VHH binders against Flagellar brake protein YcgR (ycgR). Designs and how they scored, part 3

Target 1, 263 residues: Flagellar brake protein YcgR (ycgR), of Thauera aminoaromatica (c4kar8)
Amino acid sequence: MAELSTPSPASPAPLDGGRGDELEKFTLRGARQILQLLQDLITHRGLITAHTGGGHSFMTAVLKVDEERGRVVLDPSPDPQANRRALAAPRLTCVTQLDGIRIQFPLVGLGEGQDKGRPALFAPLPAEMLRLQRREFYRLQVPLAHELSCLLKAEDLARKPVEVSARVIDIGAGGVAVVVPTGAAEFVIGGTLPACRLALPDGEPIELDLEVRNLNRQTQRNGTEQLRVGLRFAALPRAADTRIQRYIFKTERALNAKARGGL
Short names: E, the ipSAE of ESMFold2; O, the ipSAE of OpenDDE; V2, 0.75 times the mean of E and O plus 0.25 times the DockQ between their complexes.

## First folded at step 3 (VHH; framework vhh_7pa5_2)

Design p1m (from pa1 with S106D; at its last look DockQ between E and O 0.21; V2 from the best seeds 0.00; counts 0 for: pae E 3.5 > 2, grease 24.9 > 24.2, placed apart)
Fold by ESMFold2, look of step 3:
Structure p1m (fold): chain B 263 residues (1-263), chain A 121 residues (1-121)
Amino acid sequence: as target 1 above (263 residues)
Amino acid sequence: QVQLVESGGGMVQPGGSLRLSCAASGFTFSSYAMSWVRRAPGKGPEWVSTISGSGGSTSYADSVKGRFTISRDNAKNTLYLQMNSLKPEDTALYYCAKDYYDEWGDYFDYWGQGTQVTVSS
């Protein structure tokens, strides 16, 4: 049976997740700072997730920095298909964390070669690296037991209205991140989703307008495709803001009490 | 602080079994999916298996499916990997890793020191 052809999956979301002006103060652009951070990743044997686009990623590590040639050297994947996707991708978005600091950097112009007789991936040093202390951009990881959901009022491929119930995976003062099945709706970065409904554990759902800030297509480990959608609260009413902040504070306090409870 | 400590590695013959453990502390263990990742000599890191926070959903790399079983004991804050029918290609340093997913992408935010598994005749 023939299937309708579709274009390849969308390119990866922007490096800063659509929060460029809020993240600029955490962006390293000095060569010395970038080299030191890459060296820290080498020293700590950082496990890096490299996103190639289309919901694909692979694991890698920084082997070395070649300062004279201005190149970073990465471990190739043991999966040859992942390496081919990486070499074909216009941009490789590398993400990891060291000591509570989220580190993200783009690599462009990735090539394959040899480093001391071993296969390796090469790229020019990144022009920028993002170092984000998560406490400064706090996003509460939503406990699964809370079952937070958001009803999104979006459009399908044919521009017809569709409602999508999306699971909320994190929430902060300025927005939420949700997951939906790929293809459940068409989302456009910068687009507004009016009259969505955020369901918190206490009380009636909150009606909100949401702005799409980023899209990350991902194939889950079980083979299911899903889309992670970063959403900003637009024109948040004070009562809604109060309920959201209370939820975050109450949940964070409960998590902190468990951490202080010791063994 | 977050700590992940792997144990249970060792040397075994092909066809043998090992059970790896990972003791977790410093975070709400049951709220996060957990993964095993391995790094074979001369190769990059390879995802092996993932288990949901509740333990209700598991997934495996094709190379280990049917031979390895991931499990967790949320009362003991411990992740396990039962490895059966071991092959020389399973020789690697095995890491326990904490899954994290945010609006900017997925990654592992913490991992342990690893425990060595060596399968040889």
Scores: ipSAE 0.308, ipTM 0.759, lowest interface PAE 3.5, mean pLDDT 81
Fold by OpenDDE, look of step 3:
Structure p1m (fold): chain B 263 residues (1-263), chain A 121 residues (1-121)
Amino acid sequence: as target 1 above (263 residues)
Amino acid sequence: QVQLVESGGGMVQPGGSLRLSCAASGFTFSSYAMSWVRRAPGKGPEWVSTISGSGGSTSYADSVKGRFTISRDNAKNTLYLQMNSLKPEDTALYYCAKDYYDEWGDYFDYWGQGTQVTVSS
């Protein structure tokens, strides 16, 4: 009686697989760069929001960089409970900004102690720090109600031209992510889709060239397979860029207003 | 460019009152929640209060609850913090901070230079 090993449910591929490559160029891994950035945070008295998971966070700041010991010293929270959560967390996600640039870095191995007789939190230096200029990398999750679509001019397996209407799931200054039915077209990473049409709510579709940057197969909860396609704007006219930026800004503002109790 | 400029700080006796102001520019003020954060000498930053973009919702740290009132005038792009019954423990540099939310959660994407509040006899 051969025990049919039930195939372990394939862990959903992190949706972020395509974003990782795009973020790499904004990720600092050099020890000197990391040290300098942390020092800059000290100099500028950067306010850091440290996320401990589970929706919890606390305010902190970098107090000191100990290069000799390879550690960063942080202000503890005035809330003892927040500190306990921080110490119990496997990872602390720190978020701040410097000169209008969003900075994010992980800290692992958090401990408590004293620095010059004051309570402090200690962690090894982050292995990486992400610097993102808002304009370039912010990806707006498109509300379903907006029903943004992109008409893709692609090819099928037989290299026959096909047009595929794709739902836009996120949009940024640099591109869009779309979902298409599996088998609707053949996409090649690095390939260009010319003369596509992005439909925005505020007017006529924008004609633009798109470059395929990422492909991710996703299985929906209903068992339907979809292909997520990350697309870069290959050639975007200034007027189109302005419209896209305006849409993003307007939508973001509306979402923020709603989230913060705005009517 | 986003700018936040705090004012209204000063020296007061225990039990006294101050009203802080923050002039905001460079963004749609009413679309974002705003917060006050303070940093006392030798201590880490402490969240004090938050107000929603519309002003319809407010939250306070336990340390200031019942004593401080956050408000905003969206027509003037100004955030306020009324501080009553001030205590020596309230001595700090007070920052006006703009709230932001993304996939990683809430954080402050902009803050001012701060205004000093000193409570002493």
Scores: ipSAE 0.744, ipTM 0.901, lowest interface PAE 0.7, mean pLDDT 87
ESMFold2 (binder alone), look of step 3: mean pLDDT 82; pTM 0.818

Design p1n (from pa1 with S106E; at its last look DockQ between E and O 0.08; V2 from the best seeds 0.00; counts 0 for: pae E 10.0 > 2, grease 25.1 > 24.2, placed apart)
Fold by ESMFold2, look of step 3:
Structure p1n (fold): chain B 263 residues (1-263), chain A 121 residues (1-121)
Amino acid sequence: as target 1 above (263 residues)
Amino acid sequence: QVQLVESGGGMVQPGGSLRLSCAASGFTFSSYAMSWVRRAPGKGPEWVSTISGSGGSTSYADSVKGRFTISRDNAKNTLYLQMNSLKPEDTALYYCAKDYYDEWGEYFDYWGQGTQVTVSS
């Protein structure tokens, strides 16, 4: 099993609540989802930065979730002033990371007491939690049967325009990886490929701008050489983003259903 | 209210067998894949097995393949885990889990309280 990633000492600052509508898609409000995320933080021993306002914070952890009483139990600070500020704060903003995903949630109504004879802090379960799963980190491996392709508008060695049809091998919210024959075009890390066309199985191809992020050479068993090109979506329109996310979600569910069916 | 209640845990000697049950209520059981997940003392949770809503598809962690069998009875709203050839390493709290699917991936949305399996001596 993969080991937990320990948060850095300088945890990220809380996200601005004034952008709440833009963060709504990352907001969990279901009671069961919130309970499970808090339990995951306990299981993975997630270290939490609790912000009390006025630029003050302290390190804490979720010790347990008291589902019967509808409360979270937090580890108090060894600094009495930090605990005093936490108890006086109108809300406590908790920030942590779990498997590279930023988690943020508010706690209100914080109180102090004992849990199994040890000092502890208590609060009602949060009404919402942010889970900021970055698009660029998740990549769906594209089934060969889908034959996803991307028409790249690149340049050859003489800097003349060339169009290359590339097979998409993986796709995420932030980009794709494709393979092309070696020498089909010049690709430069950081270079921009405008007005490329991504062909999904459903609907018309998506026009999008791509930025080259990585290049890797490959030699196939039949002696054919290929270039793996990692591409980032630049300024992706919302409609295109929605279609890509829908494709990823539907395909992942289908693949996971087959895998869960066993071989 | 979704409810999952595990039973059938206990103490058993190495090489023995146990059958776990999970009684489900508060949702359309046959519409959802179900999983078993275990948590050994001092360790993080480990996925054990998953079965599709219809029961036609199953999958297993490498550590239990060939020894454990997941099944379900949709008429009784019950999930099962038959555990054979038990080892001390199988000692854990075993949870019944309901699958959940959303835009950000697959996660478990409901869990039981767990049933303790102890393999000793």
Scores: ipSAE 0.006, ipTM 0.158, lowest interface PAE 10.0, mean pLDDT 78
Fold by OpenDDE, look of step 3:
Structure p1n (fold): chain B 263 residues (1-263), chain A 121 residues (1-121)
Amino acid sequence: as target 1 above (263 residues)
Amino acid sequence: QVQLVESGGGMVQPGGSLRLSCAASGFTFSSYAMSWVRRAPGKGPEWVSTISGSGGSTSYADSVKGRFTISRDNAKNTLYLQMNSLKPEDTALYYCAKDYYDEWGEYFDYWGQGTQVTVSS
């Protein structure tokens, strides 16, 4: 009688690929803490965006925490297709906020059923929940009016050099996120894009090397597909760093002043 | 502090109209896309509509397309939802939500308390 070693449930993939050590201090793994946070989401009627992969997502909420069965109960999407995608996905990435703190957690082993006669989605309790405060992980959302761009030196599918003008979505001390049309270039996570040019409003473009850290195909709500590329500053000269920091600070100050009615 | 305050909800008969408003404060309103989300009794939240920061782009759920119109006044920091030809199925708590975008995609980082819309004969 060969003991069918029940495959150890594959450890859920880290919430953020490659930032493992830096995010550990913000990651909750305690069962009680996780349960409390999920209960808080119920109490506060947290709106959750559940990502199913492939650029698809749907809105959900936690309906119930079933401690006895070790599962979370979620609202299904009103879109049957979204529910099918969710059930087919090996993992959901759930994103929300509570009290100004971004919350992210994975769900694996999603199933459908009934809760008190109502259609519901069921998943085992998350093994971890990430809580990030903006002050600890801040990236400036670039105002559309600034029209920041980054000229990427990349390769196409044929490994032919191509230049892609990408819109900068957000910027921080460590890098930028950009959007490009799908198929504009081939990007590889961990790959370096040399001699790129970041255009800031206050002067000449900054030449810098960029490392590809994240790739996310996004389908916008309007149906437009784009590729979001997370880029790390691989080697940033001090003068360039100073300019970037100055831009961020100046922009933040302006945004805050406007928010206070000062502009 | 970011604040979103919905208003304009109420009870209306089928075929009637309502206009929802959302007063925004604590952030640069014109720099962010804004959305309406609704949650009906016994149902999950449903995305209704989104408008870009500039107001130049709008999108709608199929369930409300042709009946609802999202708009914004950036000078007044106010988001609107004009709802026409209302149906009982539109009965829900309507939330104003601020869009945010990160490495995982678009999600809502803030939302209001909601305003109740009830469509009943």
Scores: ipSAE 0.752, ipTM 0.908, lowest interface PAE 0.7, mean pLDDT 87
ESMFold2 (binder alone), look of step 3: mean pLDDT 82; pTM 0.815

Design p1o (from pa1 with Y107F; at its last look DockQ between E and O 0.45; V2 from the best seeds 0.00; counts 0 for: framework grips, grease 24.9 > 24.2)
Fold by ESMFold2, look of step 3:
Structure p1o (fold): chain B 263 residues (1-263), chain A 121 residues (1-121)
Amino acid sequence: as target 1 above (263 residues)
Amino acid sequence: QVQLVESGGGMVQPGGSLRLSCAASGFTFSSYAMSWVRRAPGKGPEWVSTISGSGGSTSYADSVKGRFTISRDNAKNTLYLQMNSLKPEDTALYYCAKDYYDEWGSFFDYWGQGTQVTVSS
């Protein structure tokens, strides 16, 4: 495949390392489950994008699984340069879908050879595979006009309680990302912020406990330093989850109506 | 539910033309790049062309440049591929595919069942 570079206008925020344990419940590690999922990709003729790094990728498909040798067999690219990049890459990140579910797995140790007299690529079976519904990973980029906020119950450098009203920049099923002025509070990765309040437009604020998963300093266009804080919902009641999903749905629908009317 | 339904395939002689269509539903069509991907018998999938959500940017595989034209009609939620100067090596099942881009790059999060194009005399 040639290089794909057409981003979506509402791309989710990058995955940060603070959600690694959240993804464990979506990670398949059992040999039988991995083999079954790979077989399902073969059966449904899954179109796989294999990322080789440096913004390069190619299309492939799983041709077969060799359970006895512990290997997966892939189609080579029609582009010889893509095959050379794949063989030189320390790993491939393979991404596809099955019935609207994102399937992602790494392949390492890729080699070339033949399968029944036809060129093929070979790799050891992946040690893990992710199965993610869109809701589990998708982060809506919150429009500035919504002024969505979250009241954080945090501490300052002197460990004194402080409340910070933080603007929500993205929101999904598992958490939010917010921005605060640098120095507004002391945040530590792994720390819990109890009884925070997420303000959604369509009702009372949601009271919830948040866990700090990542911190990133940012410079705004005007030179002001701020802190991006990635927050996980610690325990999210069903009703709160429903309201968050409703907000995401309504916002996406409204953005679609503006896009149609603006063109 | 996202649905992509291709049509317009058929048999044609070398040098002929076909126009493929893809009807899209279940998502905000204009917000996403769309692609055509083809799969020849006994071969792996091959990317053919991509068009941005607005339709303002297009790209093509080298093998089809100058012969194929991708387009979209966002009012009708329809993707098109105009194929001219067709060659026997263009024989394949053609899929329309919805692009999804995130921190790991892009992949196709949905595609249709495809429409068959056969170029032979």
Scores: ipSAE 0.588, ipTM 0.864, lowest interface PAE 1.6, mean pLDDT 83
Fold by OpenDDE, look of step 3:
Structure p1o (fold): chain B 263 residues (1-263), chain A 121 residues (1-121)
Amino acid sequence: as target 1 above (263 residues)
Amino acid sequence: QVQLVESGGGMVQPGGSLRLSCAASGFTFSSYAMSWVRRAPGKGPEWVSTISGSGGSTSYADSVKGRFTISRDNAKNTLYLQMNSLKPEDTALYYCAKDYYDEWGSFFDYWGQGTQVTVSS
């Protein structure tokens, strides 16, 4: 009786695989830059939310940067339970902002001790710090009624040029996510799709180059399979950027007005 | 540009009252929850209170529950904290903070410079 090994459900590929490369340009890894940013957080009395996992977080602040020992000193939580969770966590995800820029950084190896006779948390300096402007991360979920589309110039499996009309499902300053029928074209992560056309409601389509950053196969509730493609804008002209931003802002405003019971 | 400006702090005796205000600008005030956070000398930041965008929901830290009242006037883009029965342990710099939520959870994306509250005999 051969025990049919039930195939372990494929862990959903972290949707973030394609975002990692996009975030690299916003990631600080230089020791001096990291130190400066931490000092700036001290100077500006930055409020930091430290996530310990499992939906738990606590508020902290950078008290000191110890360059000689290569560590950061943090305020402990007034909640002893939060501190215990923090110390037990393999990693803290710290989130804050400075000058309107979101800052995120990991801390690992958290310990407790005393700084100048006061309880404090200690961690090695972060290896990296992410600085993101809100506009860079914001993705507008495109209302279905807008029917945004992007004409993709791609290739099929035979490397024959094909044009695929794709529905845009979200849009941001850096790119779009689209859905295409499975098998409509062959997409390669890191590949460039030249001279594509993004259709916005406010005028002529925008011609632009797109880079494939993410691929995700999705099964719809009706059983139909579709491919979600994350696309980065490659070398977006300023005029196009302005139009995209305008569309995003206008749409957000409209959605917010609707949510408030406005017509 | 988002701006939060706290006011109303000062020195009071134990048992006294203060009303803090926070003037907000640069964003749709009513669309966001707002919080008060305080930082006492030598202590980490402490959450004090939160109010929903509509003002329909409020929450308080146990340390201030029954003594403090958070409110907002969305027409004036102003957040308030009524503090009654003040104690020496309430001495802190009080920050108005804008709540934000993303894929990483809840955090404060903006806060003011703070207003100093000192409770001393």
Scores: ipSAE 0.657, ipTM 0.863, lowest interface PAE 0.8, mean pLDDT 87
ESMFold2 (binder alone), look of step 3: mean pLDDT 82; pTM 0.818

Design p1q (from pa1 with D99E; at its last look DockQ between E and O 0.02; V2 from the best seeds 0.00; counts 0 for: pae E 5.3 > 2, grease 25 > 24.2, placed apart)
Fold by ESMFold2, look of step 3:
Order: structure tokens, then C-alpha cells, then sequence
Structure p1q (fold): chain B 263 residues (1-263), chain A 121 residues (1-121)
């Protein structure tokens, strides 16, 4: 089988990760915004993974916000070594999800103490919180009317080869994202799908090798679960690259013109 | 509650073999891809291998292809890494990691405490 040439594990993005100021639009810095978001995590019992660096994490939760003292109170780990690592870390990167949106925030100055007679961890309120809604920057969202598809050569749950005709939901210079029904095939980050076929509106399908870069669950309004598969193009011939770039350019211009003309 | 517990590490001579285990609990094990990640002295973390929820798809770092085999037993909620033809460069702390993905993307949300593998003469 075709194999991944680079390591695949992903870590949660820090507030200053990614490209320059790209995360700034997701960054909350207002004290009231931060307090409200932390309260929302309490109300919805948000499961928080606290990362101490070096690939260690532990489960925690926000127990309360102490506005008077400017502190957040967290659940300690049942593992004493995880707590010791957290207390020794210069910062924790906390990752959680609220309403399907990933939330990340740093905590610095972590201390140990008691809350209502129970062990707890304390930290100053974070100065910023990242509320991440994915936007496929630099990628065209494919209109449904275009019915773009990609034929994937993968394996089903019984470990048998299967061809899946997957709808293309976005496309960029370096890859596509597709949607398949949950269970139609299995995918693994870093796996390679050889000899897939991308169908553009004009001309013959483009034969490409694709590499799985990310996997996302999606639940549709009707309750149907599907899997969003992010795929990187490999060994893209110049002619194929030209066709893809032309499709993106023409479709973006058409969509932008429609949006402006509607005003 | 979700728990990942690694075991099976130890000292071994070059060319030897070890089998690592990761006992998982608190989640539907078969629904999630699982990975091994290692940290060698003086190096950053290095992804080693990933296996799909059913076990039907696997992927390996180039440095371990042909020597390491990832597997899982969904009836026992256990992830394995069979390591053959071990080299001194394989000396590292080996972590079990649970993949998590949603609409924002995928990342590993849980890590074990690790099990030490030492390959020396």
C-alpha cells in the first residue's frame, strides 16, 4: 500500500499557531466575552483536554469562575503525575468543544488548592480565548448544482476493496474535501488512495493519488451522519493543475459576481 | 471515563522484538482510530503508526515500515504494536493516542502516560 511520508498526528492549535494573524478573527479578548464563554462551558459541562506539552494531556473541566478574584477553578486529574506536570508547566493549552465549535485557551500560573473542601486547580482568567469555526480559507466551497464527485479507491468495514463515489464539497490548489456516508469506507490519516478520479465539469476525469489529511464527522439536519475526508493531491500533472485552477477561478468569480450583483 | 494504559515496554538488544499493549476503556473502542507516537531522548514526538477503528486500514512512518505492525483486538479493547528488528534509534517512550475528529478537524484528544522501550547492547 502507499504510505505516509511524514508524521500525521495533529495537536490542537495554540492561540498563536497557524499563519500569522489568521487566528485573530477567532480570538476573544473582552473580559465579559471570556467570562460568558467560561460560564457556557460550566453550563454545558464542557469536557476540556488540558495539554501540558510533550504529548501529555488530562481531562479537566471548569468548575466555576471566581470573578471577584479573577480566577477560573478546574477539576484536578485523578492521576497525581498529571497534576504535577500541569502545575510545573509554564502554560496549559486547554481544548474543548461547545455547540460543535472548538474552543482553545491558555492557562498560566496554575496553582493547587481546595474548593468546597475538594481538591481543585486554580488559574487567573485567560487573557484570550480562541473560538474556532472552521473556514476553508483558500478553498472554494463547491456549489451543489455543480455535482462534483471524486471516485475513491478505499476499503470497506469488512476490509474489502471498494470504490466510493464521493461528493466534492470544497476544492483548492492542493486538494479536495469530500463527503461519504458513515461506514461506506474506512480512512486513516496518512493513508494513500491510489488512482482516484476527480470529475470536473469539462473534460475527462483527472486521475490522481490522494492522501488522507483530515477526517471530520458531520451530522446533517436530518440526523444522517457522514464523514468529511480532507484529501491532498499527489504528483499533480501541469494540465490537471491548470484545469483545477481554472475551475476554481471561474467559479469564485461567478459566485462573487452573484453576491455583489445581489446588493 | 476514558483511560489509556500502555504496557509491554522494556530493555532489549538490537535485533530483538517487543510487543506493546494499550488497554482502552470508557469509550466505544472500535469507533476510533488509534495511534502510537514515540519520543526519543533529545528529539520531538514522532508519529509511528495509525490503525482504523475496524483495523482494516493502517499507516506507518517510513522509519518503521516493515519492522513494526500495529493491530487491535476490539473484543478486548486493546491496541498493539509489534516491534521487530529493533534498532538503538527505536529507543523512546511510546504513547498510545486516541484519535478524535469532528467538523473542526481531527486531533488526538487522549494520551497515555507512555511505556519505555530501550534498545541497547
Amino acid sequence: as target 1 above (263 residues)
Amino acid sequence: QVQLVESGGGMVQPGGSLRLSCAASGFTFSSYAMSWVRRAPGKGPEWVSTISGSGGSTSYADSVKGRFTISRDNAKNTLYLQMNSLKPEDTALYYCAKEYYDEWGSYFDYWGQGTQVTVSS
Scores: ipSAE 0.020, ipTM 0.402, lowest interface PAE 5.3, mean pLDDT 79
Fold by OpenDDE, look of step 3:
Structure p1q (fold): chain B 263 residues (1-263), chain A 121 residues (1-121)
Amino acid sequence: as target 1 above (263 residues)
Amino acid sequence: QVQLVESGGGMVQPGGSLRLSCAASGFTFSSYAMSWVRRAPGKGPEWVSTISGSGGSTSYADSVKGRFTISRDNAKNTLYLQMNSLKPEDTALYYCAKEYYDEWGSYFDYWGQGTQVTVSS
C-alpha cells in the first residue's frame, strides 16, 4: 500500500524575487523602526485599510503598541462580519499612508479581546513594514489589453546579437519588468542592453538603454516556462521619462475609475 | 501637495440635517473616487459612503443608507455629504478620504483633519 505522498501545497510563489530585492531597501525590519512607525500611525490617527483576502477589507486604526507583550492593538470593525473574516484570515494586509508615503505591513495571528474594557483586535508586531514613496517606486501592473512590449537587444548563448520582443508586465519610473520565452536570449544581471525599444500606446517606441537587475524563472499554469526579467532604465531621456510618467498616470486613473464603477 | 479640508460639521438635534463639504486640492479630483469615513468616540473608523470620480456611482453603508447622500462638484473640487434624519449614533468625526487602487487593492491614501458632527438632544 504505497502511501501516496500528498504533494506539499505549492509554497505561495515568493513575491517576485526581483521586486523583492528592489523593495528590500524600503522594508523596515528593525524592531525600533517598526515600533516608531506604528507609534507615528497612532499619533497621526492613520486610517488603515486591512485586507482579509477574497476582495474583502475593513477600516481600522492602530490603538496601541504593547511593547512588553510584543503586540499591536487595532480597532475592530463596526461590522461583525468583517471582524469574523479578519479573525479567520491567515494574514491581514494593512495599507495606509503617512506623510505621502505608502505604508504596508502584514499581520498574522489576529485575535480578539478587550483593551481597557473596549473590544479590540490583537496581533503580534509585524515582522516587517514596507514604506514606499509613490513617485519613485510605484510599479504599475500593465493591463493585458494594453499589450506593451519592449524590443530587447540581447545576446544568445553564443554571444550572437538577437532581438527579443518581450511583453511588459509592469512599469515604473525606474524601469520595467518583462517576460520572455525561456532560451530566447542570455541575460546577465548587471548587464546592459543598449538601444532597446519600449512601445507605449501613445506614439513611437522609446529608445533606451536597459540594465538587467533580476531574473526569475516562472512556470505558467499551462506548464510553459517563462523568464521574467527586471530591467532598470539606464539612460532615459527627459522626454521619454515624461511619456512614461504620463502613461502610468493615465493608466492608473483609468484603473481607479473602472474599479469604482467608472467608464 | 494633496489637501483635503472638511467643513460643515456641528451640533444638531435628533432628526436634524447637516451638509458636510470637503475641499480638495493638489490632485485631479475627478479622477479619483472619494469617500466619507467617520470615527465615533471609542469606536473604530467606519466607512460611510463612496462616490466614483465621475459621480455616476455611489455606495453607502447600511447604517446610513436612505438618510445620507454623497455628491461631488468636480468643477469646484468639492465633495459633499448630505445627512438627513440624523441620529445620536451618527455622532462622530467625519473624514473626507481620497481612494487609491493598486495591486494590493483599494485604500485611502489621503484624508482630512475631519469635521465634528454631534447629534444630541
Scores: ipSAE 0.730, ipTM 0.895, lowest interface PAE 0.7, mean pLDDT 88
ESMFold2 (binder alone), look of step 3: mean pLDDT 85; pTM 0.840

